VH-VL binders against q9umr5. Designs and how they scored, part 112

Target 1, 268 residues: q9umr5
Amino acid sequence: SYKPVIVVHGLFDSSYSFRHLLEYINETHPGTVVTVLDLFDGRESLRPLWEQVQGFREAVVPIMAKAPQGVHLICYSQGGLVCRALLSVMDDHNVDSFISLSSPQMGQYGDTDYLKWLFPTSMRSNLYRICYSPWGQEFSICNYWHDPHHDDLYLNASSFLALINGERDHPNATVWRKNFLRVGHLVLIGGPDDGVITPWQSSFFGFYDANETVLEMEEQLVYLRDSFGLKTLLARGAIVRCPMAGISHTAWHSNRTLYETCIEPWLS

## First folded at step 5 (VH-VL)

Design r26 (framework fv_nofazinlimab)
Fold by ESMFold2-Fast, scan of step 5:
Structure r26 (fold): chain C 268 residues (1-268), chain A 121 residues (1-121), chain B 112 residues (1-112)
Amino acid sequence: as target 1 above (268 residues)
Amino acid sequence: QVQLVQSGAEVKKPGSSVKVSCKASGGTFSSYAISWVRQAPGQGLEYLGYIIPIFGTANYNEKFKGRVTITADKSTSTAYMELSSLRSEDTAVYYCARVDYGDYESPFDYWGQGTMVTVSS
Amino acid sequence: DVVMTQSPLSLPVTLGQPASISCRSSQSLVYSDGNTYLNWFQQRPGQSPRRLIYKVSNRDSGVPDRFSGSGSGTDFTLKISRVEAEDVGVYYCMQGTHWPYTFGQGTKLEIK
């Protein structure tokens, strides 16, 4: 009876990670149709983000078409960036709540224990060399690698995040902004104990300056220029910020208190 | 002083698979991307795909997707290219070549010696 | 896929004379970072390819200054100012800007 919910997973992830989230939704909103998309699972999550956006788009179109009252998106980690792009490229999306669970919305700059399979601990300062190349841009993690010490390279070489954030010009930018602005609510969730998303404020559109000092969303050029509609959404009252301490990166979708506080209120 | 050493020549039947190895020495294996390129007798070079060992995932040329698998074993500094459902037109010399991602703008600075794969029926 | 077209396919040259090989791409090879990832390789008979030039005009270490690369966008040239006997082989251009990476069909340089 509630609007259907579409769930998009993150890096090295699959639908199995959301079993607790589905239990919580069933308890508080019984009868909700929840579809967890089984695309780009495990190692396939390293495919370029534009490829993932195309695949997820094909999967969400029929779900949205069958839900005239709208749908909700819950997008975890890297999946939040996929959902950002979906909302921009789809001329006809009917998303009410876009719930972003600890997603690196302004990018990632940090090698953590979770990513040690991808990054040696000494890799952080040199990863820009491979990521900002045609070779690296064929891997999803490089599509949102944002080295604050090489911001010029990020702006010029990022094939995904810099474009979606309107940090570099694109012919479709005006249409993408118009489409994104159709969202009912942008619910941003994250916290200081995540341990993977670096800086954690990236989940709230904050990011490092050249000195690795975090500047919050309202100090970002993309916000000030309203490049893809953040300032307009905030003025409309459509942005919800829900930071929570004490939650590690792999626990955002399985913490009951987090669900009740940050997710449940937005599932109409 | 990087060297890429490939496994020896193979003769395979149509429909079978072949797995060619490329062992890297000198430098840090995790700092390389390893590419695979083939050359049919008397023909030009054709790109199959590459792997970045630290990511554990490979990118494939669409022409070979579903038939080619590229893997890497960090413990032995060895990359592998496996090609399945072999056809006579897969007869070629298969080369590995490295990209040092500390110097990504100068790709293929070192090549293996090549491995002849003959598909006979 | 980006098509790389070389001309000529066969290049007979007299020792000591210059040689020129053209390479044309079906799309611009300028990457978003402003770099152009156009490479030139030499393959001597019975040997693996050897990189000569990367990023249009940068010579690999050990490559004689007789070899030079030039061009922009979609049109590129490899020049040998004075051909020597050891230059015999097939020369390939390769683009690394657009996935999948593609090679030209090759130019066979022969001494006449």
Scores: ipSAE 0.317, ipTM 0.699, lowest interface PAE 3.7, mean pLDDT 89
Fold by OpenDDE, second read of step 6:
Structure r26 (fold): chain C 268 residues (1-268), chain A 121 residues (1-121), chain B 112 residues (1-112)
Amino acid sequence: as target 1 above (268 residues)
Amino acid sequence: QVQLVQSGAEVKKPGSSVKVSCKASGGTFSSYAISWVRQAPGQGLEYLGYIIPIFGTANYNEKFKGRVTITADKSTSTAYMELSSLRSEDTAVYYCARVDYGDYESPFDYWGQGTMVTVSS
Amino acid sequence: DVVMTQSPLSLPVTLGQPASISCRSSQSLVYSDGNTYLNWFQQRPGQSPRRLIYKVSNRDSGVPDRFSGSGSGTDFTLKISRVEAEDVGVYYCMQGTHWPYTFGQGTKLEIK
């Protein structure tokens, strides 16, 4: 039998978005119990990410308990950050494969059409004024807004990303690292034609420096310091990077080729 | 320059709902947060919640969660506060206030004139 | 929730004399960004509240320099160097650091 699969959706999303993924899993791995968690859908996905982490934790704990052999997580977009945090705070999770599906793992600093509709009168260069305030941090998007030109504000004001990354010291850093390292495999999926995740390399823990030059995962301080276990995971062969071009952000969960190439191999 | 104009006074029965509007003029709307604060007669100020219109959702004081709904129409630069299951204790002047996020170091606020909501049998 | 405690609640003042209002918070109002989001509001009789001070000590535009804010952490003070007739009203401190945002009870300033 196949291990259960738990799916966590992204921003302004719902379980309905994963109907094709469910179909693919059923076809290729018949009998797999797939649970798409229908929490914080739509506008509710703007709730603070820690609140979401708590909610999703409550939902996944029973599923994990019934699957002693382990489970797989497929976490899409914003959901990927939720899942990473989830695995960081859970000292008893049994996740075999954590599949991060086009997630802004190193944050977002984008000015794409997707964000423009959300921020029609705000430029990305000024969003820090909102996001790094107490007011802004009550919204999920701001919880992982990573302005490379205001690193001090990010490090100090980010109530979510900076913490799970271990970029700001906190008393749970060691424990969270230990917990996250329980994962069997970290599968990172993303691509240059995403159009939403900015930079798209964020899905692979790459990100802008102060000059907006994209640096790779291995050049990031979080990796170099192994603040939450990336270096350790890489060293033991537990990180899989699966880039794919030609896929827009809203198609990652519905593309058959992507599924077969990047997702299916890890649903054992 | 910036003005917030609220809808007129309301008289409601217990158990009913009220929806107060707050129209902003004289500036941009989407880049600011609209807060709702109420004040019972002769009492202090109580924060209900706020909305950042560009985000499309509001943050609520848990005390009112489930009863208060704050929305915004960017096209008309109007924010709304709806309070359901009204009680006599909800009798108050309801204020909208705009917080300026344009200047991180110097946020300014503007207040509406207030809307009196009376809940009585 | 953060409790904001003002003192005094009633403040009779002679014209031309100074006034001082204290505001204490139940926990530190220092946000992670290093700012302290403590505001002071003035509400004149029959009017909407008006912000006087933001982030402890910054005066809003149009606020006379006779108003000043100070403090840190959990203790804050609003001072009026010389009270004028137009200063009659209720003053509120408000914290904007911790959700939900909360106000003090208000201090009613009156002329003796």
Scores: ipSAE 0.479, ipTM 0.793, lowest interface PAE 1.6, mean pLDDT 93

Design r27 (framework fv_nofazinlimab)
Fold by ESMFold2-Fast, scan of step 5:
Structure r27 (fold): chain C 268 residues (1-268), chain A 121 residues (1-121), chain B 112 residues (1-112)
Amino acid sequence: as target 1 above (268 residues)
Amino acid sequence: QVQLVQSGAEVKKPGSSVKVSCKASGGTFSSYAISWVRQAPGQGLEYLGYIIPIFGTANYNEKFKGRVTITADKSTSTAYMELSSLRSEDTAVYYCARGDYSEYLSAFDIWGQGTMVTVSS
Amino acid sequence: DVVMTQSPLSLPVTLGQPASISCRSSQSLVYSDGNTYLNWFQQRPGQSPRRLIYKVSNRDSGVPDRFSGSGSGTDFTLKISRVEAEDVGVYYCMQGTHWPYTFGQGTKLEIK
């Protein structure tokens, strides 16, 4: 009776990260069919996001086909961007709730321990040299690197994020917007103590201006122009914002209070 | 000052596998990509794939996908290219070359000396 | 895959004369960052390839100024203003804009 749930993991992640989330769902919604997609695990999560979108698309099609009443998506970190693209490229998706767990929806610009491990000789101010090259765009993390000091380069070089956000023109933009608007609910989750997603407001479609001052979703050109439907969804009452303090990046899928407050109400 | 030094020539039988090494000296091994390119006798250059050592991530030309595996060992600053199910058509000089991200450069500015792989029965 | 077509394939030249090699791509090599990732390589007999030119027109360190690259979009040219004996070899254009990276078939420059 409960709609199936599809879980999409993040950078350097796998299905094992979601064992607590699965326990919570089983306790509150017994009988729910939960599929955690075991694709692009570990280092394979660095593959280009469009390649990941294709692979995840092939995996979700049969699940959606077997659930005519609809499905829910729970998408963590980088996985939230994969799910954004899935909702846009699929002409026939039947997603009710899209639950985004601390995903950099407007991009990433920050020196975290993950980034220092990947690029030990580069700081965030210099990553645009790597990321906005053909070589860099072959890596998922560079597909959503958004340097606010080199916005012209981001707009011209981003092969993924700038396109799905409608920040650069694309022939499919109108169809992508129509497809995305079929979602029942867009549930955005994130918080100031995440420590990885920078700025943390990126999880709520906020982002840095050229002075590194955060502008919230309603001040973004993509919202004001309604480029892929955020303004329409908000007017429809379909956007849910659920910020929570005190939660680190790797704890969003294993915090019971977070689950009960932000996730459980949207699983029917 | 960066140099790429490859392993010596090999003669292999059809159906076997070969593994060629490429050792980097000087510079930071993790700060660049290592690409593999081959050249059959008297023919042009053909791109096989690359590895980014810091990620352990490799990508392959579809033509060779399933037969080629590129790996890296950061502790020895060495990249490897392994080609399986060898055919006579795989007889070629195999080169490694450095990829640099600096200033959006599509690199190949430093090349190894080449390794001759001969496939014969 | 992007096809890179060079002409001529054989280029006999007299010492001191200019030489010109053309390279055409089956689609535009302008990347989304506004740069064009077109490289030129020289391979002398028995040696590894050596990069001469990167991003259409930039000469590598140590490359003589008699070598120059030009072009845009799909049409590119490598020019040698005064051919010298050490210039004998095969010249390749290469695109790094589209995956997989591809090379032209090569132009053999000979003194004759």
Scores: ipSAE 0.006, ipTM 0.477, lowest interface PAE 9.7, mean pLDDT 88

Design r28 (framework fv_nofazinlimab)
Fold by ESMFold2-Fast, scan of step 5:
Structure r28 (fold): chain C 268 residues (1-268), chain A 122 residues (1-122), chain B 112 residues (1-112)
Amino acid sequence: as target 1 above (268 residues)
Amino acid sequence: QVQLVQSGAEVKKPGSSVKVSCKASGGTFSSYAISWVRQAPGQGLEYLGYIIPIFGTANYNEKFKGRVTITADKSTSTAYMELSSLRSEDTAVYYCARSDYYESSGYPFDYWGQGTMVTVSS
Amino acid sequence: DVVMTQSPLSLPVTLGQPASISCRSSQSLVYSDGNTYLNWFQQRPGQSPRRLIYKVSNRDSGVPDRFSGSGSGTDFTLKISRVEAEDVGVYYCMQGTHWPYTFGQGTKLEIK
């Protein structure tokens, strides 16, 4: 009786990270069929996001086809961007709730240990030189690098995020918007103590302006222009915002209070 | 070639703390999870917890929460396990062991350190 | 916590003969992804443990093909087709499906 749930993991992650989440779902919605996709695990999570979207698309098609009443997506961190693109490129998705767990929906601009390990001499202020190159765009983390001080480079060089956000024109933009708008609910989850997603408001479609002042979703050009349907979804009552303090980046999928408050209500 | 090298044996008094190090080399990256497992004399293996150095995140077996702290120094590729409020029952060989990226792999401990004997005696 | 029970705890074997070790878990080790996270470790006297088998039946690189793992759900077996002198030691099963990770109590393999 409950709709199937599909889970998409994040950077340097795998299906095993979601064992607590699965326990919570089994407790509150017993009998739910949960599929945690074991694609692009560990180091393979660094593959270009469009490559990951293609692989995950092939995996979700048969699951969606077998569930005519619909499915739910729970997408963690980088996985939330994969799911954003899936909802846009799939002409026939039947997703009811898209639950985004602390995903950098407007991009990332922060000094993280991930980037320091991969690029030891780089700081957030100079990473644009690497990420906005053809070589850099072959890494998933660079696909959503959004330097607010180099907007022209981001718009021209981003092969993924600028396109799915409608920040740069694309031939498929109208179809992507139509497809995305078929989602029943867009549930956005994140918080100030995440420690990785910078700014944390990126999980709610907020982001830095050129002065590093955070502008919320309703002040973003992508919202105001309704580039991929955010304004339409909000007007329809389909966007849920569930911020929670006190949760670090690796704890979103294993906190019971968060599950009960932000996730459980959207798993019909 | 992957190698984990641990610090030398320690003899401690009850109530004190001990800090054991584990240095990774030979292609082991700080992005791999480092776990700690102990073995009391003549007994089996008992899991303490892990750290994922690239993220600075650690998690602990509930049995040891409040007494164990696992940290890492990415610049030296070294993980540390500190156990406080030592009791005679904490006498054991303490091992560090590596797992790919997250302890979430489900099939961890592909490489082990040589072990560090910690003796707690009055 | 998931309890891992091994049998036998002491296993005397004649050189060249087969050996078999059983491991049972208190609950299913099948994860939602369809994988079973049951692993086997060998500890020779005075040495660190070494992983032999991961995910029920996959042999680690460098592990002799005389070692094999099998099983499903809650019942698992490690087999050694022809025991050699170097195989003396304690063997542990370990589950990675449920937090925290837990080990069996160990099976001591000795030559008769």
Scores: ipSAE 0.006, ipTM 0.451, lowest interface PAE 11.0, mean pLDDT 88

Design r29 (framework fv_nofazinlimab)
Fold by ESMFold2-Fast, scan of step 5:
Structure r29 (fold): chain C 268 residues (1-268), chain A 122 residues (1-122), chain B 112 residues (1-112)
Amino acid sequence: as target 1 above (268 residues)
Amino acid sequence: QVQLVQSGAEVKKPGSSVKVSCKASGGTFSSYAISWVRQAPGQGLEYLGYIIPIFGTANYNEKFKGRVTITADKSTSTAYMELSSLRSEDTAVYYCARQDYLGEYEYYFDYWGQGTMVTVSS
Amino acid sequence: DVVMTQSPLSLPVTLGQPASISCRSSQSLVYSDGNTYLNWFQQRPGQSPRRLIYKVSNRDSGVPDRFSGSGSGTDFTLKISRVEAEDVGVYYCMQGTHWPYTFGQGTKLEIK
């Protein structure tokens, strides 16, 4: 009776991380078919995002085909960007609720232990040298690196995020916008205590200007120009914003209060 | 100093597989990718793919996807290139080469192994 | 894939005279960071390739000043101001801007 749920994990993650989320869904919506996609796990999550989009697309097609009433997506962290691109490139998706769980929708500009493991001597101020090279764009994390002090390099070098956000022109932009707009609800979740997603407002399409002052979604050019449909979705009443304090990056999928407040209402 | 030392020449029958090794020294495994390039007798250079040993991630030229596998063993600082379903056209010298990925990536193939001759003959 | 075309394919040269090798790419090698990832390699008979030039015009460590690289966009040149006996070998241009990386056919430099 409930629409199937497809779950897409994040960087250095796997399906195991969602065991608590599965328990919550089973308790509140018994009988829901939940598929946690076990693709690009662990180190494979570093592969280019367009490659991940292709693989996840092939996995979701049969699930969507079996559910003519629609499906829901729950996409965590980096997985939220994969889902953004899926909704744009699929001209036949039937997604009702797209639940973006602490995903850097406008990009990332902040130091984390993951970045130090990948680039031991780098600081966020220097990472643009690596990420905006042709070689750097072969790493998923660099596909959404958005240095506000080198926005010109981001716009020209980003092979993924700048394109799906409509920040750089692409021949398919009109079709991608049309496809994305077919989503029923865009549910944005995030919070100030995440500790990884920087700025945390990136999960709500806010981001730093050149002075590292955060501008909210409605002040972004991508929103004002309606580049991929955010302004249209907001006018339609299809964007849900659900910020919550006190939740660290690895706890979004295992917090019961978060689930009941921000996720459960959208799992028809 | 940087040194890449490859395994010895191989003679293989059509349809078999070959696995070539590349032992790295001088810190290569800690901060560099290892690329594989081949050269058929009297011909030019052709790129196969690379591996980043510390992550275990590999990327392949589309032409060789499905037949080539590149792996790394960090404990011995050795990268491997395995090519399956061998044909006479695979007869070539196979080279490993170092590629910088930590901010000096413009230094493509600054050090090369000595090459391994793989002959595919019945 | 980006096609790299070298000319000439065979270059006989008199000892002490200059030599010039051209390399053309099927599309621009200028990356969005403003850099052009065009490299030149030398392969002496029976040896592994050795990098001479990176990013169009930068000489690698230990490469003699007589070697120079120039060019932009799709047209590149490797010049040797005064050819010496040790320069005999095959020269390859290589692009790293677009995946997969591709090489020119090679230019065989021989002393007359």
Scores: ipSAE 0.007, ipTM 0.466, lowest interface PAE 10.0, mean pLDDT 88

Design r3 (framework fv_nofazinlimab)
Fold by ESMFold2-Fast, scan of step 5:
Structure r3 (fold): chain C 268 residues (1-268), chain A 122 residues (1-122), chain B 112 residues (1-112)
Amino acid sequence: as target 1 above (268 residues)
Amino acid sequence: QVQLVQSGAEVKKPGSSVKVSCKASGGTFSDYAISWVRQAPGQGLEYLGYIIPIFGTANYNEKFKGRVTITADKSTSTAYMELSSLRSEDTAVYYCARVDYEILTGYYFDYWGQGTMVTVSS
Amino acid sequence: DVVMTQSPLSLPVTLGQPASISCRSSQSLVYSDGNTYLNWFQQRPGQSPRRLIYKVSNRDSGVPDRFSGSGSGTDFTLKISRVEAEDVGVYYCMQGTHWPYTFGQGTKLEIK
């Protein structure tokens, strides 16, 4: 028998997006109980990320309680940030594999069709003025907007990502780190052809410096300070990096080769 | 140029509910938020909440404790504010007002509706 | 909730003379992004409010230059350099920094 799998969707998304992923899991791991959480679907995915974390936590508690052997999380795009926070706020989670599908773990700084739909005349260089306002932080996408040219504003205004990454101090930081470190494996997936997650290396905890040069995870202050346990996890051999070229943002959950290479091995 | 046109005056009994409409014209309805503000006779302004029409997401002043619901219909470019469990103290002019998302900062309430008088009396 | 306190509440002014309205907030209105979301509104008798000033000191289009806003942190001022008859009405300060948004109690400007 396989551990249950919990799936958390992304921005403007729903459980329907994962129909192919469920087919793949059923083919390779028959009998796996897969729960795709139908919370914060479509436009509700714009609700503040801390609100989403509370709602997803309530849904996840009974699933984890029924699976003493542990569970796996597959968290797509924005959902990967929800799962990051879940693992930190839950004192008793029993997650074995946390599989992050092209999630902006260090934040987002890029023009995208979703942003053009929300803010038709905005450009990435100007979004910091909206996102780092009190009003802007009521939107999930602004909770992980990370403008490398206004890092001081990001650190002061981010109500979610800067806190969960330990980039700004929080009273709960030590407890959040302890809880996150209980995870068995952190499986990071992403690639250069995603087209939405900018920089794509954000899925691997890399990000832009002030010159828009990407610095990888090991050069990030978050890693060097071991703010929430990345350095500790890497030293334990618990971080898996699985980059793949040729996959667009909406295809991570529906590519068979990606599934077989990066996801299937971690679904014990 | 943006114009906000509200529904007509209402007289309601205590304990009932009222639903006020705010129809937007000029500009794109999806490019801004609609806020609701009230003013009791001879009193100051009080903020109720807002809606982001493109997403249907709303946020409310907790003072109104589940009594206010703000909705929007993109197809008619109309926002609605419904206030339930009405009390005499809810007698006020209710205004809708725009918040422009694409103006980078600080453009709260640059266009206002004409106001809707809601009278709560037995 | 942030309390906005205006002074004076009643302001009789002679035509052509200057007028000044004070607004104080119970908390700093400087958001962590460095912006101060302090606005001033004018409400003429029987009309909807009209925004005069946004972000402390910026005039809206069509607002005469005799209106100016200033201040920082918790203390703000709206000044009218020479009052005209059309300026009669109630003036409100409003903060957008802290949720929920709050208004001052209003200052009624009257011609003597």
Scores: ipSAE 0.013, ipTM 0.482, lowest interface PAE 7.9, mean pLDDT 88

Design r30 (framework fv_nofazinlimab)
Fold by ESMFold2-Fast, scan of step 5:
Structure r30 (fold): chain C 268 residues (1-268), chain A 121 residues (1-121), chain B 112 residues (1-112)
Amino acid sequence: as target 1 above (268 residues)
Amino acid sequence: QVQLVQSGAEVKKPGSSVKVSCKASGGTFSSYAISWVRQAPGQGLEYLGYIIPIFGTANYNEKFKGRVTITADKSTSTAYMELSSLRSEDTAVYYCARADYDFWSGYFDYWGQGTMVTVSS
Amino acid sequence: DVVMTQSPLSLPVTLGQPASISCRSSQSLVYSDGNTYLNWFQQRPGQSPRRLIYKVSNRDSGVPDRFSGSGSGTDFTLKISRVEAEDVGVYYCMQGTHWPYTFGQGTKLEIK
């Protein structure tokens, strides 16, 4: 039978957003046990990412324990960063496919309507002042704010993304890398028409340099240093890249062609 | 302009609880945190905790954990601090103060007028 | 918890003279973002505290130029270049770098 699937939602999201994804999985892999985690829904998705990681960890442990053959993760938007950290902090995870669905893996540097709602007078050029403060780091979106014009501040102030990417030293870095490397497949999905994730290549570990020119994963220092295992995974053949044009941010979990092309093949 | 207006003075018996309000006007209530600080007569300032109204999340100084509860009602732009199991030591002026996310100038730029809570037998 | 120690605790000053208040923290107040979250507050008799200085040396809007803050790491100073009658009150330093946030014990500034 099929391995269980655990779904982790994104910013201002809930389990209801995945009703079409559940229909697709049921059609192609009937009998799959799919658990959409209903934690940190709506505005609670703004809570610090380490707090969310702890809550989601407590929810996934019994699911993984009951599935000795392994589980799959489908992690949407901000949820992909939660799953990155879960795979690092869990000494005994049995994740086969980690499917990252339009997640800002190298961070975010662009406006969203939600960010403007929360910080109405801020422009992306000024948001570093809020995000890299102690108060800013109490908001999930600031935990992965990556201003390419203030990279020193990002490296020193990010309480989450810089640490899980190995861009700043942490006592647990070696253990986190070892844990992450147990994943069977890292499936990266995203595209140029997302409209929210900026740059969209962040979903593929690409990101802006100081001139806002996108450098791809293989040019990133975290890849070159193999800080958390990307170079090792790529050499092992464990990284899958599945870019698709024509899909807006809120449509990744409800597009049949996307599902059939990028997700379905990895749900053993 | 931002104003924080607190509820009136309270006299309470030992073992009871008190709930102090802090009504915010001016600015977006959800765009800042509300902190609570107390001052016993003739003494210094002591931090109790804060609430981030946008998601109702509060954090407390360990000294008061289990006795203090901070809540917010977004519809009335009001934060509340409730302190239970009152002792004579809890006699103090209780202040609310703003921590501004939107203008990155730092903590406690606006304070309420204070609420005197007297715990007496 | 971070202990904030002020000196002096009592500061009698003649009108028009300078005044200086020291604040020491038990550990560095430099946050991971490179900023130092050291604030100074003034409390006049019977009034709520009022912030004078944030992040070591930045004056709040409406605070007279005669007030200045300086320092780094664990040692900080608030200076009043010429004390005026309205400056009477208690001055507190406060750190926002480490949880829980803590205040110094206060310095009472009195005329004469």
Scores: ipSAE 0.007, ipTM 0.505, lowest interface PAE 8.4, mean pLDDT 88

